Miniprotein binders against q58433. Designs and how they scored, part 10

Target 1, 377 residues: q58433
Amino acid sequence: MLFMKYEGEIAIGPVHPTMLEPHRLRLFIEDEIIKEAELVIGVNYRGIELIMEGLPPEKISILSEKICGICSHIHVWCNVTVTERGCDIEVPERAEYIRAIVEELERLHSHMLLFGHAFEVLGFETMAFRAFMIREPIMQILGEITGGRAQYSCPIIGGIRPRCNIKESKIPALLERLEKFEENLKKLLERTVNDPMIMSRIKDVGVLDKKTAKKLHALGPTARGSGIHSDMRKMGQVPVYDNFEFEEIVFDDGDVFSRLAVRFYECFESVKIIRQGLKDLPNLDKRIYNPNYELKEFKPIDVYNEAQRGQVYYSYGLDENGRVRQVKIRTPTATNLACMEAILPGHHVSDAELIIASCDPCFTCTDRMIVVKENKI

## First folded at step 25 (miniprotein)

Design z1
Fold by ESMFold2, look of step 25:
Structure z1 (fold): chain B 377 residues (1-377), chain A 93 residues (1-93)
Amino acid sequence: as target 1 above (377 residues)
Amino acid sequence: SKITVEVTIEVDGKTYPFEFEVKSPRRLLEKLYQLVYKLEDNGVKEVEIRVTAKSPEIAELIAYFIKLILERAGFTDIEVRVEGDEVEVRARK
């Protein structure tokens, strides 16, 4: 008598020419129930670290921009900040405000893309289209500010690119567009929480309890959905955020609903930050970059920031010739993948994609689920 | 279950029709963004997009989305018609 055991494998992470292997999540499935999940670690960011070694600091920003179209700004912002702090380079306050505004706009469109994907996975196509429709005006605003089809990075060492300066005459229209986005987001949230079919699929599903989340060092909305405070913007690591009133969003139940709810409510907080930043810009010094700085040798400096998926960490130093050394990059992806490994066993295979989506590993990469049958001996 | 998209572009007085089908909202988003990049890269000044959606509500959402991405691509003369499940968008720079 033959017994069938199904093994699924999902490749997670961007498939970039400079990366050696993506992370893989293998699913061992019996009678449509996930029995085990196994994370096989890849080397996505380690290859990029090696390529950056020995380059001038301005060139590492160019390379980091190509890593991820959704999160390129935070990587560039971290890069320039390492050099700025290591060389004691003064950055104009206006530039820091615009860096934060662009990051929060990227948080908005990234969360909206995640909502659309989650609805698609659930089979709620109308809701998926609504999320994508609500997202597009944010993409328009980003394009107007950054000037790029691929969301060209805004930060440069010592400031921002001149094109990214936000003209005061445009601020009233930007505020109105942001208010429209907020109204549409409220409607989307209401339709979600008042739909029993949606709620039945996301409530009490894919639970990551607080103890397990702590043990696995969960980050970002994955951690905050399980009751863990983790936001680098509230921990003094990104000083410009001290100028904005906003809340860290935390839910306790650790289910798919909680992880999505964190992201929904974070969108409202991002709107608050952007609105405050835009209203403050007319009162700031008009300088947007400091061209009068000198690169110096420095030992590795640690920089933390809060990307859409959680904490991002960059570290490097400069040698005597102004070359980048000892590059270290950490993102929340690997630790959040470990959380998926812990969550998935015991769930029906039909919930796998939803649970994975709620941890937001990366939707711009290849998500290949490979079901492999293993013969029993 | 499928969304059919028919595209007609005009370049130097010649008409180039083509079509594609997608099964999901995210794939439609991907294909429409790819289309817009091709329009920009080739300097296309006039395009017609027709979509057969799964419902009138989805048709309205798709029509608005197409209008927004064409506006971002620099098209300013955009006409949108929606009838039932059918969307027609004509755009010129």
Scores: ipSAE 0.370, ipTM 0.792, lowest interface PAE 3.5, mean pLDDT 82
Fold by OpenDDE base, last read:
Structure z1 (fold): chain B 377 residues (1-377), chain A 93 residues (1-93)
Amino acid sequence: as target 1 above (377 residues)
Amino acid sequence: SKITVEVTIEVDGKTYPFEFEVKSPRRLLEKLYQLVYKLEDNGVKEVEIRVTAKSPEIAELIAYFIKLILERAGFTDIEVRVEGDEVEVRARK
């Protein structure tokens, strides 16, 4: 029996490829079955942290925005929150509401991008195009709010940029677009769950059991897909979310279906949050920025938020000269990829890209599997 | 199966044609976004995009997508034609 042994490699960029080396998953394949998976962690945030060291907090915000093309807002929001907490800077409620609205829009477009990619990996190109089309209204809303493309530049220390203020006159049009998005999302859901071919490819595939997920410290939707409550918005880490009624979506089966389902149903919760936020905005004070703050020295403080992929962590202090010190940044990507590394063995190689995709690595930087070595034995 | 995209832009009264091929929906999206950004950055006022899709259903989706991204780029006069698996979009600022 000619056993074909080969090594495959999947490059997974955690961040903008200009700043960080991608993570790599090496797959050892025999007879089209993954025997072993090895995650090679690329250059971590340490390089960025070192560049940030000794800079003023305003400059590090610019750097944070450039870390990830898909989750730029959450990075900036976490970053400015450190300075705001450390310096006891009051942030206007309207600014925090808009930060949350923009975050949930970022979550929505990111999840739609994942669904499009997952359908592409599954060979359902029509469904991929549909997911990408459904995403565009969210991108339009983001563009109208932020005036930006991939980089929103919404949060600043003490609030938000003036251009990111949501005028009351725009709210009806935003709500209408959101309603259309939700309707299209429901249609996409119905089509997906009623397709036995799609469901057979994602159910009972790539199972991360709850015990393993806990052991490996899975985060965000990856953890929630394995029955673990993991949402910083619900854990009181992001106070503005206390103003909104929404559910934490959790599934217990730990398979690709569960990880995708968590994100899919979470989209409806994000829509609810945005609707509530937009409804409340007219009744809030018009102030969007606190100009009356002073930077002061503080020791490193921990700030957590919930990105589309899970927990984001920022920490730094400010010295007597107003320079950031002891910068630490953590994202869920490496941790969740390690969960996929653990579950990949025993699966058919054709499921590898799907299993990896189900933890939502940064797709702007994720390449397809390349065969790096082939041995015919 | 490839998606072929032909683009014609007009800049300062000169016409510049170029084409590209993509195999995946994601790559198509990326290339279309790059295109639109280039159009904006260069102050292009008129663009024609022709796409040959894999199916009529996909052609309709692509046509709608191109319209949306061009609207976002500030084009106001957008004509869309879909015939079978072929898409033609003309846009002016």
Scores: ipSAE 0.582, ipTM 0.874, lowest interface PAE 1.0, mean pLDDT 88
Fold by OpenDDE base, last read:
Structure z1 (fold): chain B 377 residues (1-377), chain A 93 residues (1-93)
Amino acid sequence: as target 1 above (377 residues)
Amino acid sequence: SKITVEVTIEVDGKTYPFEFEVKSPRRLLEKLYQLVYKLEDNGVKEVEIRVTAKSPEIAELIAYFIKLILERAGFTDIEVRVEGDEVEVRARK
């Protein structure tokens, strides 16, 4: 029996390959079983950090928005929060509410994109299209709030852009769209959990046990799928979320199902947050921006937020000239991919794409596995 | 099976046809978004999109999806036809 040994490579890149090299997962396959997996981290934030070094904080916000096309909001929000905390800048409550609403909308559309991709990987094209359709109402809401631009550019130092102010007159229509989204999401859930073919492909596959997840410092939904609490919103790192009632979704089984289920059920929590936020908005002060702030020198401050993929970290200081210093940016993708690297061995090669997808790496550049070397032994 | 997309745009009274093929729903989505952005950037007021899908069921889903993305792009007059595996969408702005 000719043991076919081959090497496969899966490129996992961010939306903008021009700025960031994709991660690569190299798979060593024998008889269609993954024997070894090697993660090559391509995304080097050091380049971006270096570009940010010595710039005014307003300019680095623009750069942060370009880091990731799918999670641009969280990057900008986390970034401006550093300056706001470092300079003791009061952010109007209304602005923080809108920042949270936009973030939860970003979470929703990102999760729907993942579900569509997961269904595609599974060969369920009809379900993939359904997931993408369910996503569109969220994209419409985001468009209405942000002015229809691909880049939201919602947070600024001291608040939000005027165009991102949610007018009271629009709230009923937004709520109606959210209801429609939630209804469709429930239907999608019912169809998914009642399909034994789907469930058989995702249950007991790609198990990241709690011990391994802790050891490798899994983050966000990847950690939560393995029974680990990991949500900066619940850990008091993002104070605006204290105004909202919602649950941290945690599953214990650590399989592909659990990682997907965490994201699926947290969509309902995101909807709850948005509804509460929209309901409270009319009662809040109308101020959306604090124009009366002064930039001051401060030492690097650590800021955490919770992206759709997990914990995002920003840190920088401001010098005496109002220039950013010692910029550090961390995203959960590399850490969570390392968890997938650890669990891939022993699985059939056909499950590799699904296992990797289940940690929600920035998919816009996830290429299909390519065979890079065939050794016919 | 491939999904074939034929696009006809009208700009300043001139018609520009182009076509592409995709193998996956996600790729279709990406290409359609790119298309819509191009339409917006170029001030296109009228677009016709024809899609040959893999099945009638998928055709209906694609048709609905195209409608949604065009609505989001600000098209207000959208005509959708689905016949078997064939989708035809006409939109005006």
Scores: ipSAE 0.588, ipTM 0.875, lowest interface PAE 1.0, mean pLDDT 89
Fold by OpenDDE base, fold request of step 26:
Structure z1 (fold): chain B 377 residues (1-377), chain A 93 residues (1-93)
Amino acid sequence: as target 1 above (377 residues)
Amino acid sequence: SKITVEVTIEVDGKTYPFEFEVKSPRRLLEKLYQLVYKLEDNGVKEVEIRVTAKSPEIAELIAYFIKLILERAGFTDIEVRVEGDEVEVRARK
């Protein structure tokens, strides 16, 4: 039996290949079993932090929006929130509601993109296309609200852009579209859980136990799939979410199924949040922007929010000249990928892409495994 | 199995055909988005997209998907034809 030892590499990049080096996962494979996995962290937020240092807060928002093409909204929202808190800027309630609605729409389309990718990795092309099709109405809603494509540019310091104001007359149609989305999502779920071939590939595969998840600081749905509460929306870090009734979805098994299931069921909670937000909007003050704010000096403030992948962290201060200082940005991707690195050994190489996908790395930049070196023994 | 995509655009009375092949649904999605964004950025008012899918079921899904992305790009008159594994979409603004 020719024992094939080969080294595979999976590049996991951020959406903007020009600014950030992709993460690389090296797999050492013997007899089609992963013996070792090595994560090379390519994304150095330190570079972006250094570029942001000494800039006005309005300019760093532009940079933050470019960090991730799939989660651009959450980066901008976190960024402006630092300034708003540091300067005691009152943000109109309507603006915060719309920020939350846009975030949950971003969560929905991102989760649907993940499901489509997971089905593709599993070889279920029809299901992949169905997931992408179900995703598109959410992209349309986002486009209609924000007037943008991939970059929504919704949050600004003191509120939201005027174009992002949701008119009351549009709410009934948006609610109807969400109901249709939810129906289609339910059908997709039913088809998935009733397919034994899909379930056999994701159940009991890529198990991240709760102890390991805690040790490696898993975040968001990756942590929740291992029975860890990890949602900044529920931890009082994002006050606007206190207006909404929703559940934190947690599973205990820590497998690929659990990590996918967390995201799948969370989509229904996102729909609930959006529905509540839209229903409340007509009763809120019509103001969407506070133009009467003053920038002041403040020491670095910690701001947390919950992206589709988990906790996002922004921190900076403003100096006496209104320039940002001591910029820190953290995203959940590196820690969640480290969890996948830890669990990959012992799995068949054919499960590697699925296991990695289950932590929702930025897929627009995730390439298929490439064989880097083959040693025939 | 490859998915073949043929695109014909009309700009100022001239037709510009181009073709590409993809092997995966995700790559198809990415290429279609890139295409549609280019169409929008260049003010293209008429586009024809032909796709050879792997199955009739996938063809229907692709056709519907193309329709949705073209709608998002501001096309209002969209004709969709599916014949077996062949998709034809014509759209006008």
Scores: ipSAE 0.596, ipTM 0.877, lowest interface PAE 1.0, mean pLDDT 88

Design z1
Fold by ESMFold2, last read:
Structure z1 (fold): chain B 377 residues (1-377), chain A 93 residues (1-93)
Amino acid sequence: as target 1 above (377 residues)
Amino acid sequence: SKITVEVTIEVDGKTYPFEFEVKSPRRLLEKLYQLVYKLEDNGVKEVEIRVTAKSPEIAELIAYFIKLILERAGFTDIEVRVEGDEVEVRARK
């Protein structure tokens, strides 16, 4: 009697104008059990880094936005920070607060989108709709602040775009809308943890133990679900966050539940940060931009920040003509994909999409799965 | 299972009906966003959206979602009716 083998691929990564092929995760399956997982790397950031070489730093933001449509704000923020630190440019405190507020709103909507996707993968359509609806008010707030429907290009070198300034008169309504979001988030959490069918699918499934997570240099909620403290916002890398009381969320079990729980509780921490930021804004200086800066030559500066998916790293210098040199960009995507390679073997194929979703929020593009082939032995 | 969406837009006194079906919540969200972006890009000032959902609970959720995305697109006169599985949203700028 022959064992039935399957080979399949799951397309992973954002749709990007510069990328010709997405990353792919190949699954080798026998009797519905995943035996091996293989990452096939598509177009990487090398092409974007090369295009950025020799450009003025003001133009890099356009390219940075295109790296990821769901997390464009964090990329723009990292980019402007490289130049600001390299050129010793003072950024008004109000601008830094608004950068953080917008980033935390981006974290909220991205986590909610992932929850909706995870519920859909689990077959819980009503819960998926609930997640998407809870998300929509956050999208409205982002649109009101930034004017964009999909891109949130708030930071500019030395500050924020004038459109992104948050008027004091708007703050009471924003706080009420945030409170309503928090109430709905609590209800969603209660419905999730009290549903034994949901819990049976996510608890003790897709375990990434701490040793393996460290070996593979896991980042973001993937790392924090496996007991690793990794949040750049708590590690002194993003100074504006020192003004806010919030906790790094860490779970120890490394399962799908843990990685989702990290994201769920991070949403509550993001609400805390946004609320504090909004309440502080009226007491801050009104300046949102520093017009008094000069670009100068500097050797590459490393900048780290925390996207909803984990660490984002930007590095470049400026030459004597104010042109960007030695560009390096790293996101958590490759590392999180490596963790998936390690997790997936031994699991039933029906768990694959859920495990993948739990490791990288950018996996909202993963429904482009290639048909599994049967292989006889 | 499927969710049926019927759309009627009005431009310069003329109506343009069309419909689509989707199988998943995420696909519905994507299609509705695409619809609203098209309404915004083409300066549409009046739209009617009807959805046949799978249950009254899902109908209420979809109705709320449609109202929110139309508000973001600048529609200020939005009427929402939900009766059983049926959703009807009429919106004007």
Scores: ipSAE 0.360, ipTM 0.789, lowest interface PAE 3.5, mean pLDDT 83
Fold by ESMFold2, fold request of step 26:
Structure z1 (fold): chain B 377 residues (1-377), chain A 93 residues (1-93)
Amino acid sequence: as target 1 above (377 residues)
Amino acid sequence: SKITVEVTIEVDGKTYPFEFEVKSPRRLLEKLYQLVYKLEDNGVKEVEIRVTAKSPEIAELIAYFIKLILERAGFTDIEVRVEGDEVEVRARK
């Protein structure tokens, strides 16, 4: 009997007109066991950073919105924050609350989409449909607040757009819809943890131990599933979150179950944050925008925030002509891929898609595994 | 293994039937979002969507999902019928 080596590639990440190609994860497979996984960097943030150089900061928001289709709000929020802090621009408290509410709604819909995909990969189609059904009301709420189907251009330098202001008369209905979402989320969690077939597929699978997670600088739920405290919202980097009572969710086992459980329980924390934010809004000053600011030259400063996949980092300065300089943008995508590279060897190929999904890449691209080598030994 | 979706839209008093098949829940979501965006972009005032699901439970979930996305698209008169594996949604603005 002849054993043959196979090589496959999985395209991961967005394919965008301004980006050359998605990231790729090459799998070297022998007898259906993954022997090696290699990360091939495709998306080059240096290219987008170069395009941003020399632009007014308002135009950076437009480009940053397009970096990630499901997390565009956090990118725009990070961008405006760099300029606001660099120019000492006061942002109304109400605007910061609404920025946070929108981000937590984005976290909810993104986590639900991931759950649906994970269930689909496992072959639990009914559970996948349940996750997608539970997600849709959150998408509707986001559309009502931001005015767009996939547009999250709520933050502007100095505040938020007027249409994103949440009318106090709408708050009772929003709270009721959020409660309904929470009830459905509880049912989904119960169905998951009480199903031995689901649990057997995700428990003790795809383990990322804490030492490896630290070495690779894991971020977000990938890190928090391996026992690492990493939530920028609890580390003083996003001050508005100091107004909300919520917990950082951390699990220690580093398996697929742990990474999914972090996301499940983060959804409950997001509900808590949104509820508190909505209840506080009537007691806040009504200002949502500071029209009285001036852009000034500043040296690069660092801004951090917590997207659903983990830490997002923006840094730039403004020159004396009000143009953006020394742009640096970092997302957790590369570290999540590096973690997959470390996890995958030793697993059966049938677990590959699940492990990849649990690290939350751009899963619209993960359907494409390519096996490219078979012939000569 | 496949879910069949039959769509009938009415524009200017004429009916236009078409159908598509999808292999997965995620793909169904994608196609339904695309459909609803096209309904909005073309000012469609009446649509009928029929889905043959794989089970009665999935049919109920799909029916609810279709109702939600049609509501977002501005349809206010939405009639949903689920019989076994079959979903029929009729919607008017």
Scores: ipSAE 0.328, ipTM 0.774, lowest interface PAE 4.2, mean pLDDT 82
Fold by OpenDDE base, fold request of step 26:
Structure z1 (fold): chain B 377 residues (1-377), chain A 93 residues (1-93)
Amino acid sequence: as target 1 above (377 residues)
Amino acid sequence: SKITVEVTIEVDGKTYPFEFEVKSPRRLLEKLYQLVYKLEDNGVKEVEIRVTAKSPEIAELIAYFIKLILERAGFTDIEVRVEGDEVEVRARK
């Protein structure tokens, strides 16, 4: 019996013009079954941390925006929060509300991008286009709030940029757009769950059991898809979220369906958060920035937040000259990819791209599997 | 199995045509975003986009998508035509 053995590689990385090395998943396949998977971490934040070392915190914020095109806001927010906590800088409540609103909008557009990609991987191109279209209203809202193409630069030390202030007169139109988004999202969900061809490809596939997820320290929606509570917003790490009523979405089955379902249902929770935030804004103090702060020396402080993919971590100190020291940055992507690495063995090679996609690696650069080596035995 | 996109831009009274082909929805999206960014960066006020899609259904979706991204780019006069698997979008700013 001629066994065909081949090695496949999937490159996964952010399109960063300066970060040339994507993560890579190597797959060892025998008779179309994955026997082994090997994750090679390409993007190391250590290089960025070294560049940040000795810079003023304001310059670090600019660098953090460039780390990820999809997660730029959360990186900036975490970054400024370190300085704010270390220097005891009061941030106006309105600024924190707007930071949260922008984050949830970024969560929404990121999840829609994932859904579009997942449908593409599944061969459902029409559904992919629908997901991308549903995403655009969110991109429009973000553009109106942030004033730019780049989902960038809302947070600054002490608050938000003046252009990111949401005027009361815009709130009705934003709410209307959000309602339309939610309606379209419901329609997409209904179409997805009622399609047996889609459901057969994602149910009971790529199961990350709760024990393995815990052992490998799965984060965010990847952990939540395996029945693990993992949301920094609910764990008291981001105080502004205490003002909002929302649920942490958790599924127990640990399959591709569960990981996608977590993200689908948490979109509705993000919409709820945004609605509450927008409704409360008129009643808050009008301040959006605290100019009355001084940078102080402080030892490294740990800051956590919940990105679209899970927990983000920033830490640094400030020296006597106001320069950052001992910069540490952690994102959930490598950890969650390691979970996919662990579960890939035993699956058919045709499911590999979908399983990997289900942990939401930064898709702007996820290439298709390339056959690297073929051995006929 | 391919989506063909033909773009015509007018800059300072000169017309610049270019075309590209993509196989996937995501790649189409990426290329269209790149296009729109280039249009904005160069102050382009008029653009024509022709797309040959894989199906009439996909053509309609592409047409709508192109409209949305051009609206976000600040184009206000947008004409969209869909005939079978062919899309034509004209936009002015």
Scores: ipSAE 0.571, ipTM 0.870, lowest interface PAE 1.1, mean pLDDT 88
Fold by OpenDDE base, fold request of step 26:
Structure z1 (fold): chain B 377 residues (1-377), chain A 93 residues (1-93)
Amino acid sequence: as target 1 above (377 residues)
Amino acid sequence: SKITVEVTIEVDGKTYPFEFEVKSPRRLLEKLYQLVYKLEDNGVKEVEIRVTAKSPEIAELIAYFIKLILERAGFTDIEVRVEGDEVEVRARK
């Protein structure tokens, strides 16, 4: 039997090849079994932080929007929140509601993209296309709310852009589209759980035990798939979410199934949040922007929010000249990838892409595994 | 199996053909989105997209997807044809 030892690499890049290098997972494979995995961190937010240093808050918001094409809204929202809290800027309730609605729509489309990718990796191309098709109505809703631009640009300091104001006359049509989405999602779930071939590939595969998840500081759905509570919306970090009834979805088994299941079920919670938000909007004050704010000096403050992948962190201060100082940005991707690095050894190479996908790295830039070196022994 | 995409755009009475191949559904969707954004940025008013899929079922899904993304791009007159594994979409705005 020719023992083949080879090295594989999976590149995990950001959507925009800005100055950010992709993460790389190197796999050392013997007899089709992963013996070792090595995460090479390419994405360094330090470069972005340095570019933001000394800029006005309005300009750093524009930069934050460009960090990630899939999670642009959460970055902008987290960013403006730092200035708003540091300067004691009142944000109209209607603006916060719309920020939350747009975030949950961003969560929905991101999860559907993951499901489509997971099915693709599994070789279920028809299911992949179905997931992508179910995603499209969410993209349409986002386009209708934000004005059809690839970049939503919804949050601004003190509120939201006027174009992002959801008119009452649009609410019925939005609710109808959301209902159709939920129905299609239920059908997709039913088809998935009733397919033994799919279930056999995701159950008991890529197990991240609770102890290891805690040790490696897993975040968001990756942590929640291992029985760890990790949701900034439930931890009081994002006050607008106190207006909504929803559950934090947690599973205990720590496998690929659990990490996917967390995201499937939290899609229904996101739908609930959006429905509640849309229902309340007509009863809220009509203000969407506070024009009466002044920027003031403040020391760096910590702001957290919950992206589709988990906790996002922004911190900066404002100097006497209204310039941003000591910028820090953290995202869950590198931490969650390190969890996948830890669990990959011992698995068949055919499961590698799925295991990695199950932590939801930025997929738009995740390439398939390439063989870097092959040694025939 | 490869998915082949042929695109024909008309700008100022001139026809410009583009062709690309992809191996994955995700890459297909990404390329189609990029295409649609380019169409918007360049003020293209007419586009024809031909796709060779792996199956008739996938062809139908691709056709529907192309329709949806073109609708979002502001195209209002969209013709979709699926024959076996082949998709043809024509759109005007």
Scores: ipSAE 0.568, ipTM 0.867, lowest interface PAE 1.1, mean pLDDT 88

